Miniprotein binders against b1l550. Designs and how they scored, part 39

Target 1, 279 residues: b1l550
Amino acid sequence: MRLPEELLERARDIHSEAPSHRIKLDRVGSFGLKVPVEFKGFLLLAEADVWVSLPEGRRGVDLSRQVEAIYELSNPPKDPFSLCREAAISLLEKLNYADSSGVSIRFDAPLQDGESLKYYGVEISSIASDEIINKIRVEILGMTACPCTAELIRAYKSSEIAATHTQRSLGILEVSTKAEHPDPDKLASIIERAMSSPLRTYTKRPDEGGLVIRSLSNARLAEDVVREMIHLFLEEFGHLPEDTHILAAVRSMESVHMHDIYAERSFSLDEIRKEISSH

## First folded at step 19 (miniprotein)

Design yb22
Fold by OpenDDE base, fold request of step 20:
Order: sequence, then C-alpha cells, then structure tokens
Structure yb22 (fold): chain B 279 residues (1-279), chain A 89 residues (1-89)
Amino acid sequence: as target 1 above (279 residues)
Amino acid sequence: SEFTVEAEINGVRIRIEVEVDGKEIRITVTIEKDGRRIRFMYVITDPEKLAKYLEEIERIIKMFGVDPEEVKRLIEEVRRLIEELIERL
C-alpha cells in the first residue's frame, strides 16, 4: 500500500527537526547493504556500509538518499575501489548537512589457482571530509613450517629434510593512505611470498608432496613472516605517501598448541624507512 | 616536472595538481563548492591506469552539478598536459 503523496504536505519532516539533545553524531547510516561489484571479470555481491555525520542541530539523516547514492553508482557494476571512493564523495555532496562521510565494502576476492579458484578477504573503506583517506585490509591464508622444531628433529635424526609441524597462518596487510587503494592482488602476493608456502585449492598428489617439501625447506617463524611482509611491501609500495600507515600481521593457527601465535607491526612509511636506514 | 590546472565551473572551483617523476604520476584534486573543500589524491605507477583514474576524476567532478562538457574539456586538457610532460622526460 502506497500512502497518498499529499500526506507529505501535512506530515512534519522529522529528520530536519531540532533534536531533544543537541549532540553531533559521528556516523549515521545503513549497514549490511548488498551491492554488485566487478572485480577481475567476476561479478560479486559485496557487503557495504554507508554513513555520514549528523550535526547537533538536526534530528536525523535522510537514509534513503544514502542508499540511493551507492546504488546509482553500482549500476552498472564497477570495481569496488572506484565505487568506494566515488560513493564516499557522493554521500558528502548529496547530504549537504554532513561534514564527513564514509563507505566500507567487504568481499572475497577470487584468485586463480590452476584450473580452480582460491580466494582472499578484502575490506576497503573511504572516509571523506576535507580530505579523503582510503583504507584496505587484505587477509589470505598460507602455510608456515616451524624452524625450531625442524632444528630439534634434525639434531636428533641427522636428516637432510627435517620434519616439523606445519599449520595454517592468516596473513594480514592493512594500509591507510591519502592515495587510492593499493592493488589487492599485489598485497595478497606479498603475504603468500612471506609464508613458507601458499595454500592450494586443488593439488595433484605429486604437487602436494612438493608443496610440503617446499614449506619444510622454507621454515619461518611468525616473526619472520611479518618482517618479510614488511620488506616486500616496501619494495612494491614505497611510492605511497610518507604518512601512509601500515599494519602487517600474522595469526598462526599452531598445530601443536590449543592457541594461536600472533605477531604484528604497525608503522608509517616514514617511520619504517628511518628504522631500516639506521642499520 | 609539475603543473596545475584550475577552473571554475558553475560556481565550483576545481584544482588539479600533477607531479610527474619518471613513471610515477601524482594527481591531487581539490574541489570547492559552497564554502566546502574536498581533496583527494592518486599515485599512478602504471601508465595503463592513467585513463581509468582520469575517467574517475571526471565522474567525481560531475557529481558536484557542473556542466559535463566543461568537465570533459578540463580533463582532456589535463590528459594532454600529462602526455606532453611524459614525452619530454
């Protein structure tokens, strides 16, 4: 049932009224929207959050305009990074009472693995005010092999290839920058290359054996993985603004313990360059 | 090498600052409308992405209710100037 439009003339505009308490809100919006995006030739249904700030003198946000803004930009489907940046700016322009806006988009990114697919997690955001800040978080699983246990077993059995425990490890790169979102496939590649070995969706039997042997031959501590991620990141993304902030982390789901091992480093590009140059 | 292009279209002030260092292109866009300012940046290391990001900038500027043909001309000028700058390096 659609109410007569004439009722709008009689109804108070609740959103434009003065609130009972004059307090600014940082974020008011719609969370858990589903928006189509195009990524590397795949059409994906991503989850999106959209919001704006609310001034102290306004009771509510026009939420319908927020939803319209992102869906207008989502047809036809485009890359999620452009969508994120464009939508954040569009929100700020359409909701002229807001001093800031934000968009967050989450999806699983397909990654080719022979004739099959693997994936990595992507969460991006764009926050618009006087300036725009873009954030990306990439998460991908790899495999680590413990060098400490390998060394103990080598000492005990005098084997050329020492057995060791292996586990799934989640690698994380989070980047916040004034530039556009950095390439997610490159970020995922950095994480995989920092691990003992990548994971595979499909393995032939000889390939599985080779994957494990490679992991054992490239045993790495969680600490080694994080340091390698940082090193590789600087080589690939050293061109980003100096105030770009990075989180490099790994969560190793250790197969010999009930708990996980976690390591991280948070830094700016300026900070980490000074640290490395001092050695 | 660097240049700046400025335009005022339908009361919207647009500034596009470009810096070229070898294969790296830095584009900073500032849009001012009704006393508000928005600034955003691109750092392009792959020349193949230049066209994509210029198109994005064009779309973004159009969101501010400016004349589409004037925006198109502005972006084409920026593209031309970037290409000229790259050819001289």
Scores: ipSAE 0.817, ipTM 0.938, lowest interface PAE 0.6, mean pLDDT 93
Fold by OpenDDE base, fold request of step 20:
Structure yb22 (fold): chain B 279 residues (1-279), chain A 89 residues (1-89)
Amino acid sequence: as target 1 above (279 residues)
Amino acid sequence: SEFTVEAEINGVRIRIEVEVDGKEIRITVTIEKDGRRIRFMYVITDPEKLAKYLEEIERIIKMFGVDPEEVKRLIEEVRRLIEELIERL
């Protein structure tokens, strides 16, 4: 049922009214939208959040206009990174009372694993004001082998490849930059390469044995994984602006403990370059 | 290794700054409308992505209610100038 236009003309514009308290809000928007995106030849249904700031003198945000903005840009489906940046800017232009806007998009990215698929988690955002800041968070599982237990076993019984406990580990790279979102596949690759071995969706018997041997031969602490992630990141993404902020982290689901081992480093590119140059 | 293209279309001021260092192309876009300024940047290390990001910039500029043919001409000029700059390096 649509209300008659005559009734709508009599209704107050509640959104444009003065609020009872003149307080600016940082974010007002719609969360948990589903938007189609195209990524690496896949059509995916992503989750999206859209918001703008609200000035102190305005009671509410035109939420319908926010939703329209992102859906207009999502038809036809496009690259989620372009969608994110374009939508953030579109929101700021369409809602002229806002001094800032933001878009967040979440999806699982397909990753080819032979004839099968694996995946990694992606969360991106774009925040627009006088400047645009793009953020990406990539999460992917890998495998780690403990070097400490390996050394204990080596000391007890000489072996070319010492047995050790192995576990799944979640690697995380989060990047905030004034540039476009860094390549998600490259970020995922950095995380996988920083671990003892990648995970495989499908293994043949010889391949499974080889995967485990590789892991044992490349035993790494959680601390080693994070340091390797940072090292590889600097090699691939050293071209980003110096004020680019990075979080590198790993959560290892240690198989000998009930708790996880966690390690992280937060840094800017200028900070970490100064640190490395001092050695 | 750098150039700037500026245009005013329907009261919208557009500045596109390009820096080329080897295979790296840095594009900074500034849009000014009704006293508001928006600035965003691309750092392109893969020349194959240049077309994609130029198309994105074109779409973004069009969101400000500017003449689409003038925007198209602007982006084509930027493309041409980038190509000329790359050929000279």
Scores: ipSAE 0.819, ipTM 0.938, lowest interface PAE 0.6, mean pLDDT 93
Fold by ESMFold2, fold request of step 20:
Structure yb22 (fold): chain B 279 residues (1-279), chain A 89 residues (1-89)
Amino acid sequence: as target 1 above (279 residues)
Amino acid sequence: SEFTVEAEINGVRIRIEVEVDGKEIRITVTIEKDGRRIRFMYVITDPEKLAKYLEEIERIIKMFGVDPEEVKRLIEEVRRLIEELIERL
């Protein structure tokens, strides 16, 4: 049912009124939207959140205008990073009473894996005010081989046993910067290279043996993986603004334990450079 | 090595600052309309992405309700100056 158009002229415009309590709100928006994106030739259905700030003198946000803004930009489907940055600015321009806006987009990124595909998790955001802060979080699984157990087995009466426990480990890189979102494939590559070995969708036995040998020859603690991620990140992204903030972390699903272990480090580029240069 | 291009289109003030350092291209865009300012940047290390980001900047500037032909000419001028600057490296 469509109501008569004349009602618009007689009804109060509720959202443009002053609120009963003049309190600024930080985030008012629509969460859990489904938005089409194009990533490396794949058409994906991503999940998105959009919001703006609401000043103390305005009762409500034009929520339909928020939703229209991101859907208009998503047709035809395009690169999710461009969509994220453009939508954040569009929201701020279209809802000019807001002093900030934000967009988050989440999807699984496909990766070539031999003749098959694998994937890693991506979440991006752009928060716009007088400047834009872009954030990307990448999560990808790899394999770690424990060096402590490997050394104990080597020292055992038969030092020729090449064995240790191996497990899947989830690597995480999260980057917040004034520059455009870093390339997620480069972040995923940094995480995988920091692990003892990558995971594959499937392998034939000779390739499987090779992965295991690689992991044993490259045994790493979760702490080692985090440090290596930081080292590799600095090599690839040291050019980003000095106030760029990074979180590097690993959650390892230890095959010999009922629980996971976790290691992390947060830093800004200027902070970590001072730390490294002091040694 | 660097340059700045400024324009005012339909009352919207636009400033594009470009710095080229080795193979790194840093672009900072400032847009001011009705007393509100927004500033964003790109740090381009892959030259294949330059055109993509310039097109994104063009789309963003157009969001401010300005003459799209003048925006197109502004971005074309910026591209020409970047290409000229890169050739002199």
Scores: ipSAE 0.758, ipTM 0.921, lowest interface PAE 1.1, mean pLDDT 90
Fold by OpenDDE base, fold request of step 20:
Formats: structure tokens, C-alpha cells, sequence
Structure yb22 (fold): chain B 279 residues (1-279), chain A 89 residues (1-89)
């Protein structure tokens, strides 16, 4: 049932009214939208959040315009990174009372694993004001083998290949930059290369054995993983603006404990370069 | 090597600054409309991505209600100037 259009002429525009309390809001928007995106030939249904700031003198945001803005840009489906940047700017232009806007998009990125697929988690955002800041968070699972337990067993049995506990570890790279979003596949690759071994969706028995042996021969602490991630990141993305901020982290779901081991480093490119050059 | 292209289209001021250092292309876009300014940047290390990002910039500028043919000409000029600059390096 559509209400008679005549009612719109008689109804107050509640959103444009003065609020009872003159307080600016940082974010007002629609969260949990589903938007189609195209990524590496896959059509994915991503989750999106869209928002703008609200000035102190305005009661509400035209939420319908926010939703329209992102869906107009989502048809036909496009690259989620372009969508994110374009939508953030579109929101700021369309909602002229806002001094800032933002878009966040979340999806699982497919990654080829032989004849099957694995995936990594992606969360991107674009925040627009006088400047645009793009943020990407990539999360991918890998495998780590503990070097400490390996050393203990080696010392005890004098074995060349010491058994050790292995576990799934979640690697995280979060990058905030004034440039465009860094390549997510490259970020995922950095994380996987920093671990003892990648995970595989499918393994044949010989391949599984080889994977484990490789992991044992490349045993790494959580601390080693984070340091390696940073090192590899600098090699691949050293061209980004110096004020680019990075979080490198790992959460190791240790198989011998009920708790996780966590390690992280937060830094700017300028900061970490100075640190490395000082040694 | 660097260049700047500026245009005013339908009261919208557009500035595109390009810096080329070897294979790295840095593009900074500034759009000014109704007293508001927005600035955004691309750092392109893969020449194959240049076309993609120029198209994105074109779409973004069009969101400000400017003449689409004038925007197209502006972006084509930027493309040409980048190509000329790369060829000289």
C-alpha cells in the first residue's frame, strides 16, 4: 500500500528539522546492506555499510539517498575497491550537509587452490572529507609450527626432523593510506609467505605429508610471522605514502593450549623505515 | 617529472597533479565545488592499471554534475601527457 503522495506535501520534513539537542554526529547510515560486486571474475554478494556525518543543526540524515547512491554504483556490479571509493565521494556530494562520508565493504575473496577454492577475508573502507583515506584489512589463515617444541624434541631424540605442534594461525594486515587500496591478493600472499605453510582446501595424502614436513622445516614463532609480514610488506608496498599506517598481526590458535598466541605491530611507513635504518 | 592540468567545468574546479618517477605514477586529484574541496590520490606502479584509474577519476568527476564530454577531454589530455612523459624517461 502506497500512502497517497498528497500526504508528502502535508508532512513535515522531519530530517531537516532542528534537533532537540544541537550535537554533531560522526556517523549516521545504513549498515548491513548487501551489494553485488565483481572480484576476479566472481560475482559476490558483499556486505556494505554507508554513512555520513550529521551537522548539529539537522535532525536526521536522508538515509534513502545513501542507499540509492551505493546501489546506483553497484549496477552493473564492479570492483569492490572502485565501488568503495566512488560511493564515499558520491555520498559526500549528494548529501551536501555532511562534512564527511564513509563506506565499508566486507566479503570473502576467492583464492585458487588447485582445482578448489580457498579464501581470505577482506574489509575495505573509504572515508571522504577534505581528503580521502582508504583502508583495507586482509585476514587469511595459515599454518605455523612451533620452533621451541621442535628444539626440545630434537635435543631429546637427536632427530633431524623433530616433531612439533602445528596450528592454524590467522594473519592480519591492515593498511590505511591516502592512496588507493593496496592489492588484496598481494597482501594475502605476504601473510601466507610469512607463515610456516599455507593452508589447503584439499590435500592428497602425499601432499598432506609434504605440507606438514615443510611446515616443520620452517617453524616460526608468532613473533617471527609478524616480523616477516612487515619485511615482505616493505618490499612490496614501500612506494606508498610515508604517512601510510599499517597493522601487522597474527593470532595463533595454539594446538597445545586453550588460548591463542597473539602478536602485533602498528606503525607508519616513515616510522618503520627510521627504525630499520637505525640498526 | 611532473605536470598539472587544471580545468573549470560548470563552476567545478578540477586539478590533476601527476608525478612520474620511473615506473611510478602518482596522480592527485582535487575537486572544488561550492566552497568544498575533496582531494584523493593514486599511486600506480603497474602501467596496466593506469587506464582503470583514469576511468575511475572520470566517473568521480562526473558525480559533481559537470559536462561529461568536457571531463572526457580533460582525462584524455591527462592520459596523453602521462604517455608523453613516460616515453621521455
Amino acid sequence: as target 1 above (279 residues)
Amino acid sequence: SEFTVEAEINGVRIRIEVEVDGKEIRITVTIEKDGRRIRFMYVITDPEKLAKYLEEIERIIKMFGVDPEEVKRLIEEVRRLIEELIERL
Scores: ipSAE 0.817, ipTM 0.937, lowest interface PAE 0.6, mean pLDDT 93
Fold by ESMFold2, fold request of step 20:
Structure yb22 (fold): chain B 279 residues (1-279), chain A 89 residues (1-89)
Amino acid sequence: as target 1 above (279 residues)
Amino acid sequence: SEFTVEAEINGVRIRIEVEVDGKEIRITVTIEKDGRRIRFMYVITDPEKLAKYLEEIERIIKMFGVDPEEVKRLIEEVRRLIEELIERL
């Protein structure tokens, strides 16, 4: 049932009143929205959060305007990165009492894997104030082969055993920049190329043999994977602003341990370049 | 190589700064409305994406309640200057 619109003139605008306790809030919004996006020809249902800041003198946020803003921009479905950046700015413009806004969008990105598909995790955000900061986090599984065990087995006197333990490892790249979001497929590719080998959705025996040989030929510690991620990232994305911040990490589910191994490095492009040029 | 285009449309000041180094196009957009400033940027390494990002910039500027025909004209001027600059390099 719809109430008469003429009541709006008689009712108090509760949201625009001052609150009983004048305290600024950093994030007030709608979380867990489902928003259609188009990614490389796929129509996906992404999860989105939207928010704005709330000044100490304003009692409430116009939450329906926030939801309307992102849904208006998502119809027809479009590129999630454009949606994220545009929605963050739209929120700040439409809710002009806020000094900042934010949007985050999460989805599983399909990735071509021969004649099949696999996927990787993507979360993007855009935070708008007097500047726009864009962040992307990509997570993808790969395989690592332990070089320490490989060397021990090689040194074993019978030496007929060509083996080491292998495991799935989760690679993570997170980038925060003033520029537009980096291409997630390129980030995923960097992570996979840093591993001993990629994972496949499906293989036949000859292909599986090739995959295993590849992994043994590229045996890497978790530490090696992180260093290689950084090297490859700089080759692909060294053009980004110098104050761009990166986190490169690996969580390796070591097949011979009851626990995981974790390696991580955070840096800005400026600081890593100075570090590398000193060597 | 660089240029700047400035416009004021319906009381909104818009500044678009472009730098081109042959493989890289950097576009910085500043929008000022009622004393508030918002600034964002693109670093384009694939020239085929230029049109896509210029269309995004056009959509963003229109969000500020300005004459869409003047915004379109501004973006077409920027595109023309970028293409002219790239051709001379």
Scores: ipSAE 0.770, ipTM 0.924, lowest interface PAE 1.1, mean pLDDT 90

Design yb22
Fold by ESMFold2, fold request of step 20:
Structure yb22 (fold): chain B 279 residues (1-279), chain A 89 residues (1-89)
Amino acid sequence: as target 1 above (279 residues)
Amino acid sequence: SEFTVEAEINGVRIRIEVEVDGKEIRITVTIEKDGRRIRFMYVITDPEKLAKYLEEIERIIKMFGVDPEEVKRLIEEVRRLIEELIERL
């Protein structure tokens, strides 16, 4: 039921009033929206959050204008990175009382895996104010092989056994920069190359044997996976602004333990270059 | 090598700063409307992406309620100047 339009003439505009307590809010928005995106030829259903800051003198946010901003830009479906950056700016322009705006978009990204596909997790955001800060987080599973156990088994004197335990490990790269979002496939590739071997959607026995041999040949501590991720990141993305911030991490679901191992390092490009150049 | 293009369209001031250094194209866009300024940038290492990001910049500028034909002409001029700089290098 649509209410009579003339009620707008009599009703108070609650949102534009001053609040009883003049306290600014950092994020007021709509969370968990479903938006279509197009990523590398795939039509995906993504989850999005949109928000703006609310100054101390304004009681409420016009939430319909927030939702309108992202949905107007999402039809027809387009690149999620462009959608994210454009929506953040659109929010700030449409809701001119706000000092800042933000958009987050989450989806599973398809990745070619032989004649099949696998997926990895992507979350992007854009925060707009005087400048725009773009953030991307990529999570992808790989395989790690323990070098400590491998060395112990190699040293075993009664017979020669080349073996160690392997497990799934979750690699994480998170990048915050004033430049455009880095390509998530390149981030996923960096994570996988830092691991002992990639995971596959399916394998036949000869291929499975090859993966196991590769993982044994590339046995790595979780700490060294993180170090390798940083090395490979610098090779690919060293051109980003010097104040770009990165988090590199791995969570290893150790097959011989009831618990996980975790390693991480956060840094700016300026910081890590100075650290490396001192050795 | 670098250049700056400035325009004012319907009271909105637009500044596009471009730096070309080897294979790297840096584009910084500053938009001022009603005393508020917003700045954003791109660091393009793949020239195939140049057209995509220039189209994005065009869409963003048009959000500020300016003449779309003047924005289109501005972006076309920026593209031409970038291509001229790349040709010289």
Scores: ipSAE 0.745, ipTM 0.918, lowest interface PAE 1.1, mean pLDDT 89

